# VHH binders against N-acetyl-D-glucosamine kinase (nagk): the designs that were tried, part 12

Target 1, 319 residues: N-acetyl-D-glucosamine kinase (nagk), of Dictyostelium discoideum (Social amoeba) (q54pm7)
Amino acid sequence: MSKEIFIGIDGGGTKTSTVAVDSNGQELARHTSPCSNYHSVGEDLAKAAINEGIKYVIRKVKETITDDDNKEVTVGSICLGMSGVDREKDKLLVKSWVTELLGESINYSIHNDAIVALSSGTQGKLFGVVIICGTGCISLGFNREGVSGRSGGWGPLLGDYGSGYQIGYDILRHVLKAKDQVGPKTSLTQVLLEKLQLTKEEDLISWAYDPKTQSWQKFAQLSPLAFEQAQLGDEISNLILVDAANALYDLINSVIKKLGLDKEEKFPLVYTGGNIERKGILSDLLSKKIMENYPNAEILNTTCDPSMGAALLALNSKK

## First folded at step 4 (VHH)

Design p19 (from d8 with T97A D99G I100E Y102E G103T E109T P110Y L111F; framework vhh_ozoralizumab_d1)
Fold by ESMFold2-Fast, scan of step 4:
Structure p19 (fold): chain B 319 residues (1-319), chain A 124 residues (1-124)
Amino acid sequence: as target 1 above (319 residues)
Amino acid sequence: EVQLVESGGGLVQPGGSLRLSCAASGFTFSNYYMYWVRQAPGKGLEWVSEISGSGSSTKYPDSVKGRFTISRDNAKNTLYLQMNSLRPEDTAVYYCARGEEETSGSWYTYFDVRGQGTLVTVSS
């Protein structure tokens, strides 16, 4: 009898992770290949990265079969969560690569990589809400009818309220307000200057506008300072994190209302991204506000990586 | 040196049309998502349009959908925005921007390079 496997792929912008699972969701093989975002690396390299991962996990599963007379591997389904895949045309392009490798009869699904992040917390179900809080922030969800909804994700330049970028920006704002005596003193002043190896607040101009190091990620990298100083009792740091929690709540609330999840008996709400997966004041404030307004929300962290979330979606599509 | 240089802005009557261009240099243009973003007087930046590196995917907010068309010529390293049925509320400085997806999904993108902008004024 052939071994049936289900393949999940996470094409997450810098690398491609491929995993194969059995009918019970047990991991059988895993591989990391180069970036498969074809908008970044072009179609040839993206296709090669995906094909590399698929071929590797199939080969590794074949190597583990002890029945030498029947070393057949059948792919029951494949799910890809990919950076840069938004439109039906993008999905059809990626489907053509997979179909060329595996044949036209394969069960196939492709999603944006935020969808497989939701799946990584729901054990392979496309139902509920995910909130991603890292450098930027976005909320996305699905209802039982398969309708999707989203809020946020416009990027730091257009206002990623609640994000690591926004927390970092608020640190700069409050430090400068304290310098101007327009706002209260904060311990953020000393730790910000120390982190950036600056001697005075006026030096922040040269740091912020340096064209050689210009990236929105450099502002988001300041966000841990607010967490550290809030833990030490700094009132301004606590205010920044309260504002961030309120902004994240607004994104989640919007998605819940758009999808009618407020009317569900229960629905999952998955937290992902470094700023809220880490147990701390921000996740605690956000969870408190969520539970006060939506006691039917089941707040979850991701239980596996996104490639496993994709594999579990592939598995569940065939059950 | 990465550079983006916009052109094509100007004064236009309501209901009129303008075509903006952006000349890109210093990077492999076809490997990047490109964007048009605008800033109206006294307002923040607003995303206007998005195009994938190959040109196969384009997106617009409802405010301009059906009126604006983004396109690119990868052989000429040039990005375009065709603006039709212009309204007074379209008055803004329009910026060409380069982006890359840094987190989950194409909706979660950052503008790492922006041009100097070109002014579009829609007035009678």
Scores: ipSAE 0.000, ipTM 0.148, lowest interface PAE 12.6, mean pLDDT 82

Design p2 (from d8 with G103F; framework vhh_ozoralizumab_d1)
Fold by ESMFold2-Fast, scan of step 4:
Structure p2 (fold): chain B 319 residues (1-319), chain A 124 residues (1-124)
Amino acid sequence: as target 1 above (319 residues)
Amino acid sequence: EVQLVESGGGLVQPGGSLRLSCAASGFTFSNYYMYWVRQAPGKGLEWVSEISGSGSSTKYPDSVKGRFTISRDNAKNTLYLQMNSLRPEDTAVYYCTRDIEYFSGSWYEPLDVRGQGTLVTVSS
């Protein structure tokens, strides 16, 4: 008599979340350990963080068993969604760590961290499309044959059209076009200068090129201004959000076509990331365009964190 | 749209205290685990604290355990970090996040950090 558990791991850039669920998907134990992106912290620390989480949740489940005759826990399956795992060699490396700890007979699945975002909206099923829209953006998907597809996710420098970074960049661009009288006036000018505590558009040079504060996040943090001003009727802000919706649609459309999901009776399309997850102007524009072209799309939000999404994916791999 | 706005940082002497706040909007705050992470000058991001959606469970790394306390007010959509017995090593920009991120090859940061964070400087 053993209790069977299913383990999900979200190996994020700042920390590693590990969760164990039972055969009904009920959470039994959870643990947080340090960063497991081995490109950032090295192989030894990354491996230690993953092993710490696994050992902790197994121990915690064992402590809850009331059967005095048999206090055995078996791992039925494990799924890892990992930051920094983008190639086959990365997956094999991580698999070697887990195999060393748990043995060869356990069902393993190892994915890039963006993939478990899909399973966080599909109750652990690796089917459909996810669109992630935050500082950057990416669309990923799987068809029923297990074939994957991707569009975007090249990083802000090389693209990420439709992202928070691009919305922020477009705000700066249109404010400067208005200053030059190349483009129409926009209420974004006043609110941008107020947000950054600047007095004139020329001050944006010093702000934008300051090496001490340089990050993609810095530009993406401007994106709320376009949402606010669009709601107040600013035409330029509405144009920026329409352009963003069109760019995100192009990524989704590409993944749908690559995977043949347009031929499905129905497929899930999961929205995640701060700019799109919540109902608002951008998500409304995107959803309208999607439903006009793909009425068989079921638009969903994530219902759990990525480690739970991974655990449910592990559970479903054994059903 | 999801927004997280940090505040409460400043200059403090070793052994001093600060309380950080994070105002959250654009999502059902009580449904999410929330985190504080920090970035010291010249270093990568470091996880500092974790709190469950209900506030019933909290976690800390050994580096801050016993000195830092995470809490939340779900009615106000606000996350807090009480920092006591501060050390020069705690000098960092502090960010709140609901811990969503993706890997793009060259990009690696939490997607839900909205502010520039709040700077904490411990003088010595």
Scores: ipSAE 0.011, ipTM 0.363, lowest interface PAE 9.0, mean pLDDT 83

Design p20 (from d8 with T97A I100Y Y102T G103S S104G G105S S106G E109G L111F V113Y; framework vhh_ozoralizumab_d1)
Fold by ESMFold2-Fast, scan of step 4:
Structure p20 (fold): chain B 319 residues (1-319), chain A 124 residues (1-124)
Amino acid sequence: as target 1 above (319 residues)
Amino acid sequence: EVQLVESGGGLVQPGGSLRLSCAASGFTFSNYYMYWVRQAPGKGLEWVSEISGSGSSTKYPDSVKGRFTISRDNAKNTLYLQMNSLRPEDTAVYYCARDYETSGSGWYGPFDYRGQGTLVTVSS
């Protein structure tokens, strides 16, 4: 008899996280390897990163076996959530890498990395909706028939309304509207200039259009200012967060309607990402709007990272 | 409120050393993997180092392996990067970053929160 493990992989934009769990869902081993998005790093490096993680967790589990008679490890199932894996062709490519390493008799599940974020809030079940609100935003879900649905996630340039990027951008816009006297005064003006170590609003031009420091995260990192000033009673900051909540609601509502989840007696709705996971005005506004329209929604936070969500999905696929 | 505040950057000669610090607040610091990432002028973000919540596991890319050391003091909610044998190519803004749930085509970025950055310039 061998020790059976279940492997979850989160192939994110920067790194690849691999986790092995036992039949009770307890973590046995974990490893971080380089980026496995093959659109970014190429097929050879992406394959190597995935293989590194799998080999490491198997070896680590073998090292923990104290039964001299039974030092074998069997992989019962594996689930991969992969950045850049959107089409069936992409899934088949990744499956070929893992099949080459582990053989064809193992249960494989390969998804876009956003899908395993849902399972990180549902104890490894692909049913319900996830809203991810970080630098960008996306809503994804599955119904009981295994049909998936998506809204948003086009990237900040093409419209990530409700995201940290958009909140940060709205801060800049409202500060400039106040300067031009086309909008009301806001405490965001002073705190924005202080955060960026600038003297006057005109200096925002050189900051915003500096090609040396250009990134979507640059704008998203301003978003905490709106939360801070809203807490202090700034009307404009509250308006920005209300607009963000409405935009996030629109994405969630779209996915619910596409999947027929409005007809369920109950469905999970998982919140993930820095701006929405913290208790505060944005999550409160969004939750109020959700519950007013979908009292059958069960709002949840993630209980583990996406690689663990993938591992639990792998485990549940064999139960 | 989650905050990450970097310090310790500056001008240093090639072959020199610098120690960066990151003061974290607003979350349970010991529960999170932490990272240092950098962005050189005209380039994208580059992952520099990684440390587990307990500090028992660290990872580095080949470009800095053996020269940089990441560490943390969970009692002080502080992350450190010891940089030795600095090269002109190490010139960048260095960011302290918390682990992030990445999704989709990478537009969410690799980290759910990062600080404002500290500039390191390596020049003779």
Scores: ipSAE 0.000, ipTM 0.179, lowest interface PAE 13.7, mean pLDDT 82

Design p21 (framework vhh_8fcz_2)
Fold by ESMFold2-Fast, scan of step 4:
Structure p21 (fold): chain B 319 residues (1-319), chain A 127 residues (1-127)
Amino acid sequence: as target 1 above (319 residues)
Amino acid sequence: QVQLVESGGGLVQPGGSLRLSCAASGFTFSSYGMNWVRQPPGKGLEWVSGISGSGGSTTYADSVEGRFTIIRDNDKKMVYLQMTSLKTEDTAVYYCTTDLEVYEYDWGSYSTEFDYEGQGTQVTVSS
């Protein structure tokens, strides 16, 4: 008998992670290859990165088969969570690459990389809600009928409310309001200037408008300051985190209502991303609001990386 | 608060060795993969090496494979990069990053990215 494996791929913005699991969900092999976002690196490099990972994990599994006459490895299903893949044409393109390598006899599922984050908290079940809060933010979910729902995730200009970007931007806004005497004083002023190695608020102009260092990540990197100062009792920092929790709640509430999950006996709600996986004020505020409105929510953190979540989703799609 | 603090960089001659260290705090360290990335002078970031959360698998860029070794100590919440046979081309600021997800908008969709990096540690290989 050939050994059946299930493959998960997380094709992130900077790297591609590939994992193979057996029928019990046990990890057999994994590999990291370069970026597979073809909008960033082009189709040839993206396809090569995906193929590299798949070939590697198949080879490694073959090496673990003990002295049996049958060293065949069969792929039962594959799940890809890919950055830059959300439109049907993108999914068909990626499927064509993998089908060329593995044939059409296996179960293929191809999703935007945010979707497989849900499965990393649900042990590979595509049911429930995920809230992702990093540089940007998005809420995604699936109901039992396989219907998907989404709120947010449009980027900072179009609505990453509750994100690290928003928290960082709000820090800048409130520091400048304090400088102008339009808003109350905040301890964020001193710690912001210290972090950026600046002496005066006027120096923030050169920092903020420098075209050589423009990125959403630049602003999001400030977000830890609000957590630190809130813990020390700064009212403005607490306000920023309350606003962030309310914004994240709105995204989650929207997805729950769209998918009818409020009518479920229980449903998973997975937290991921640096700002809410940190034990602290934001996750506490968000969780309190969730449980007050949806006592049937089971708040979970991720228990594995997204490529393992994708692999478990591949396994469960065959079962 | 997620914090990553790199150390161990310095000036070395070609063929020399260095060990970089990264101290992590503020998240469940063993649940996330760790990476080393570098930025050579005047160039963009390039990925160097990765290690799974359990430490069970490691991967390397072609340019460093056989010369660099990534290791982690989950009890101490540390990741290390053992660098041997250093070349002038290895001159860069080195950052440790975590696989703790960052979702950024990428032309109508989100992309994942390395989420957290510290101030970095400078490695200079002089001839």
Scores: ipSAE 0.006, ipTM 0.276, lowest interface PAE 10.1, mean pLDDT 83

Design p22 (framework vhh_8fcz_2)
Fold by ESMFold2-Fast, scan of step 4:
Structure p22 (fold): chain B 319 residues (1-319), chain A 125 residues (1-125)
Amino acid sequence: as target 1 above (319 residues)
Amino acid sequence: QVQLVESGGGLVQPGGSLRLSCAASGFTFSSYGMNWVRQPPGKGLEWVSGISGSGGSTTYADSVEGRFTIIRDNDKKMVYLQMTSLKTEDTAVYYCARDEVYEYDWGSYSTFDYEGQGTQVTVSS
């Protein structure tokens, strides 16, 4: 009769992605709507963005139904992955928007965005560890009893060792140490100045402290230089990436121990984030260290975006 | 390795048109939504437009709706931004961006997903 769908939503900082899948996990429809972070855009606009996505994917699925007598769609479950909704008050607020639209009895779940990143590598299973290495870094996981564990994710100012931000910061630090003759010379000096269109190290002060362009992302965007120069044999660049791998390992090791995953026959470890998803020195160093200590870890990359990861979580919650 | 390469920018007079292109590689292009974001001189990044993986859904910032059109060609792994009725306030470096995968509680994003060179659009008389 009716077609049952499962909805995943990724409520990102700049936009909201919504996807609907069938009972086999096949994508049926998706939509991008504006930002749904209500701390940034307010409750009315955030709610409107979520409602827009849900209504769109339901309508789009109805358009593909070939049964002329019944074009009804039933939402079996919905899962949201959202930035900034780790507190119970925030989760209840977003739930109120969804239940207003879909009914109080809807099968509903909401998680922070790191959790749906895990599910995007585990085919929708909330079990194992994810390590996210982008501008910042965090490790998060779940054991078979549904207990969660976390290490890192405090932001660049309070940590995030191993992140793109930290790699970028280390590039600046080592370039300036070389300038002061406190540290060894590095090829990072020339390529950093070229990338930023600067002529001398002293110009880095004006660049770094410019309040008009101040962001953690601007430092993280330097991180590719360390990968490039390490490949060319720069000793300092190799040191930066070794330090990053060790820091990421510490986060993963912490989550494994907290959750007792070292006792599992096998568990998934999902890599996500540009710094470790690509083939390179950092992912190779990290994977070597993981496999030496946890041969029962199955290292995986994400196979879909977070909205699909959320949809697969919604699907699995109904089973 | 995810790579996004923007092109098509240039100098144009107010009321003019430009078409921006973005060539994507290193990921399953049709599985991800694509976006255009821009950075005006001395300001932060602004989201401009988005398109779903299938191309069946598009969204626009209020400031560009009715003037800009986003389209994609999944066979060629390209996304385009057709800009019409350009205004001086549209002056910016334009970047194409794959859907964010790495947002955290404090708003962190993947550095490699948005690491195109950008393409400069200058609207001036």
Scores: ipSAE 0.007, ipTM 0.212, lowest interface PAE 9.9, mean pLDDT 82

Design p23 (from p21 with T97A T98R V102S Y105S; framework vhh_8fcz_2)
Fold by ESMFold2-Fast, scan of step 4:
Structure p23 (fold): chain B 319 residues (1-319), chain A 127 residues (1-127)
Amino acid sequence: as target 1 above (319 residues)
Amino acid sequence: QVQLVESGGGLVQPGGSLRLSCAASGFTFSSYGMNWVRQPPGKGLEWVSGISGSGGSTTYADSVEGRFTIIRDNDKKMVYLQMTSLKTEDTAVYYCARDLESYESDWGSYSTEFDYEGQGTQVTVSS
């Protein structure tokens, strides 16, 4: 009999990570290939990046087999967590690429990359809740019946409350309120102007409305200032992080209630994203509020990258 | 705690070279991909280059391909950016960042931003 492997792929916005594991979940091979978001790079380059990763890990596993009488490798299952794959038609397109390479008899699962983030904290199980707090924010979960639920992720225009974007926006808002004497003074004023290399609050207009640098990421990049100033005792920075924690809690609470996880003896709640993985006030405030309302929640961080999470999910799908 | 400290920036003439260094601490360095990102004056952050945890795979932005080389030394917990044929548009603050993936949907991005724990290192290309 051949060696059976399980493949996980994380198709991020900048690169594609591919991992092969054995039946015990041990990593056997890993590869990085270019971006596979076909909305960004087109179908040909995206397909090539995915195929490169799959072919590489299969070859590498085959090379490590010392049993010369049995150097065959079989793929038991593959899971892809892909940036830009939200619609069913996107999933069918990606499935057609991997089916062409590996055949139709292999178990395939194709998910938006936010879904496999949950499996990165649950050892490859789609059960529980994940909260992603980066530039934007979303909460997503699954119950034991395989029913999914989500809250948030509508983008900053429609209200990404609790996100890095919203924290950054709140910094700008409170600095300008202090300038207008509508709100209290804050140490955020000085550090914001220093970070942006500006002289006065009025210069924020040119920075914020510059059409050459319009991105919600540039606002989210301000969010570390609130963490730093809150640590130094700035009341406005603490208020911003309290508001963020409350907003994130609302997303998590919604998913828990939709999925009936409040009735579970225990369920995992996975934190991911720069703002809540950062040790500090926001994650502490959020965790305190969660534990006060849901003592059956097991708060976890991711223990592996999303490609490994996808590989473990592929492994678990074969049971 | 996780810490990244950049150095090696300075003033250089067009066509010149610089080598940037990043010293990492507080995590298992070889387990993470590392990146260089930059922020030009008055613009947002842009990704420049990435290297896998083992150093076996490298990627570059189109604007720097063939001019920049990313290298890592896992024993010293260092990542480097060798820059050649520098152009005025390469002027920016350069940050070393641990590899964090972005998440996307039809209506936006839930991107995990890079770790920017260092102050960055200023590169100015002018005559």
Scores: ipSAE 0.006, ipTM 0.305, lowest interface PAE 9.8, mean pLDDT 82

Design p24 (from d4 with D30S W53G S55G I58T F102S Y112S; framework vhh_8fcz_2)
Fold by ESMFold2-Fast, scan of step 4:
Structure p24 (fold): chain B 319 residues (1-319), chain A 127 residues (1-127)
Amino acid sequence: as target 1 above (319 residues)
Amino acid sequence: QVQLVESGGGLVQPGGSLRLSCAASGFTFSDYAMNWVRQPPGKGLEWVSGISGSGGSTTYADSVEGRFTIIRDNDKKMVYLQMTSLKTEDTAVYYCARDSPSYDYVWGSYESTFDYEGQGTQVTVSS
């Protein structure tokens, strides 16, 4: 007979991922389309990317139906985790695209994509805290009343502490302190110059201030060096990661307190992002500090991509 | 140190096939989704294909779906891109990219940023 599906969309800055699941949460189809952040690519391209994904997964599910007399597909619910939709008018704009395609009666939800990342670690539940630690960092969460909370994510100039950017910046700072003999020597000096194909520390000025390559992203790309050198016993690299762990803890602690999760019997805390999702020094330091202060926290990694997390959230909204 | 080393590129005629390889080191390979991205002459980076850490899920750009296949071997720490029915439009430098999710506050976006440490491998489709 007719097949009921639940659709999740993760609309990131680089690409848009769409997935359809059945009533048991099993994946039926998925598709990747271009960026749907309309602040970056404009409304026409963003809308087209979302429509492309939805149409594709519906078509693919229809193709799997063997009943030639009834190839009906019903969308039971749709959930979007979208970049650039923090404000009410942004959410209303995207809702207009979805309802134009699927009808006004569609069971619909939309969240900032960082919030939906929580559901990828909680089997589709918007309850608990997520910490995203990559190029930038942010902590977000939901309590049982559906209230959301946020700390961090202000960008490098305004307080992106604990992020890949901050770790990268600290690498540069400590290498230059070692050069000036106002700080201790570090193995970061050699590996930094090798990575950037530079001959000497003075060349870092030209690299850092080059307008052709000017982005906070390039500083964050240095962060893996601190992890590698810390593993090899470099004291400065360990110090950088301790500072990062303390900063990330402060963001998480703030969200826990804002949402009253310290009073829960248990709550999930999801780690995502390249710097903490991998098992290592930073995640170990952070987890130790979390468990010392919040033994009711259940530290989890993501078990699926955010589009699947959104699809499971869509499914759970109908139960 | 995270390192990705691409190989397998070259000159090929339209309709031909190539297999690109990426050797990964310096991280727990199976914990990360891997991607192929390309940069055509005079254009920006274009995402081509992705594969989950377990290898259980694959995705493709519309322009390559049905022609390209992404595969990984976690024991060997390798990711591959099998390319068939190549077109002149596929001419580009191809990069292996590790999925590194992060948050870009300016755009309000949770973003899959790509860590590509390699020099890339040139694919030229021409007669």
Scores: ipSAE 0.012, ipTM 0.347, lowest interface PAE 8.5, mean pLDDT 83

Design p25 (framework vhh_8fcz_2)
Fold by ESMFold2-Fast, scan of step 4:
Structure p25 (fold): chain B 319 residues (1-319), chain A 126 residues (1-126)
Amino acid sequence: as target 1 above (319 residues)
Amino acid sequence: QVQLVESGGGLVQPGGSLRLSCAASGFTFSDYAMNWVRQPPGKGLEWVSGISGSGGSTTYADSVEGRFTIIRDNDKKMVYLQMTSLKTEDTAVYYCARDSPTYDYDWGSYETFDYEGQGTQVTVSS
């Protein structure tokens, strides 16, 4: 039996996930290879990681074919969602790697990782809005005409309000305001110092300004403290999460308006990223505000991993 | 050698319109997203609008949404900002900025712009 397969790739910051599905969207094979973000690991290692995944899933599917007269596997389409490939130059570079391996007759789509996050909640449809809240935050979407819209994702310097970074930064700000007696006391003070294994608020200067450990991620990793303390009744923690919900709402509202999705009978709104994907205070506040303004929004979590979302997007591109 | 040259600024009355232009040279223009950023008197830089390398995707700051339109002409290596319904708070020096090719969606080490022009002054008053 000759099999047509559809390949999805999620090229994240730490690993690359590759999956092959059949024409019904059923998973046939998957593989995990090293990081394929070439800005992080360089072109040679990134290309090798992508090639490894593609070759593995094709070989694995061929092994399942028992018809000796027709053991061919055809790649009908491939979709790549990759960190660091939002620019046309980046997309052309990655496309050159894939065309070198599979030939130019294959149907390709190459997107940033936020696009495949949307498709992971919509079962492979490029329609609706995704909000990603991780270290940073971004909202992206598509309307029925295939027009895209974006809000946010400009990084901490240019504003990443609602992100894990901004929540973490706000924790530091409020702890220091409490120390200075400019702001009210907060239980965040004690739990922050405990988490960082520091003795006093003055030690935060050395921690925050250490150039050897400088990353936006180290601030974002503090964000769970605000969730924990808000649940225990800390008013400052609740304020931080209310501000975050309002900021994320502004990004989503912007994309909805740009794409005319307020005029749709229904549209999907996919939540992804640790701070909003799990049920909690932030996701509850955000969802309440969304539903009050857009009752036609269908709030969804991702239903599969991003590589499966990419594979389903590849499959749908051939229908 | 990358060069971005803005033009089209001037004095305009509230409710009026202006079109800013940015001429790009020294790089493959269609490979890069382009942005407009502004600096009002006595304030920091504010991002205004962005457009993808192909021109297929545009995005705007909430303060200008519905009033400003970003357009590009890749054949002419130009990006434009069409400004309508101008307000006094739109008074600023407007800069054309090229997006960084090393944009990182993990935002762990995020850099958005690698080149900016010299700017063009927009004054909204009589």
Scores: ipSAE 0.000, ipTM 0.128, lowest interface PAE 11.8, mean pLDDT 81

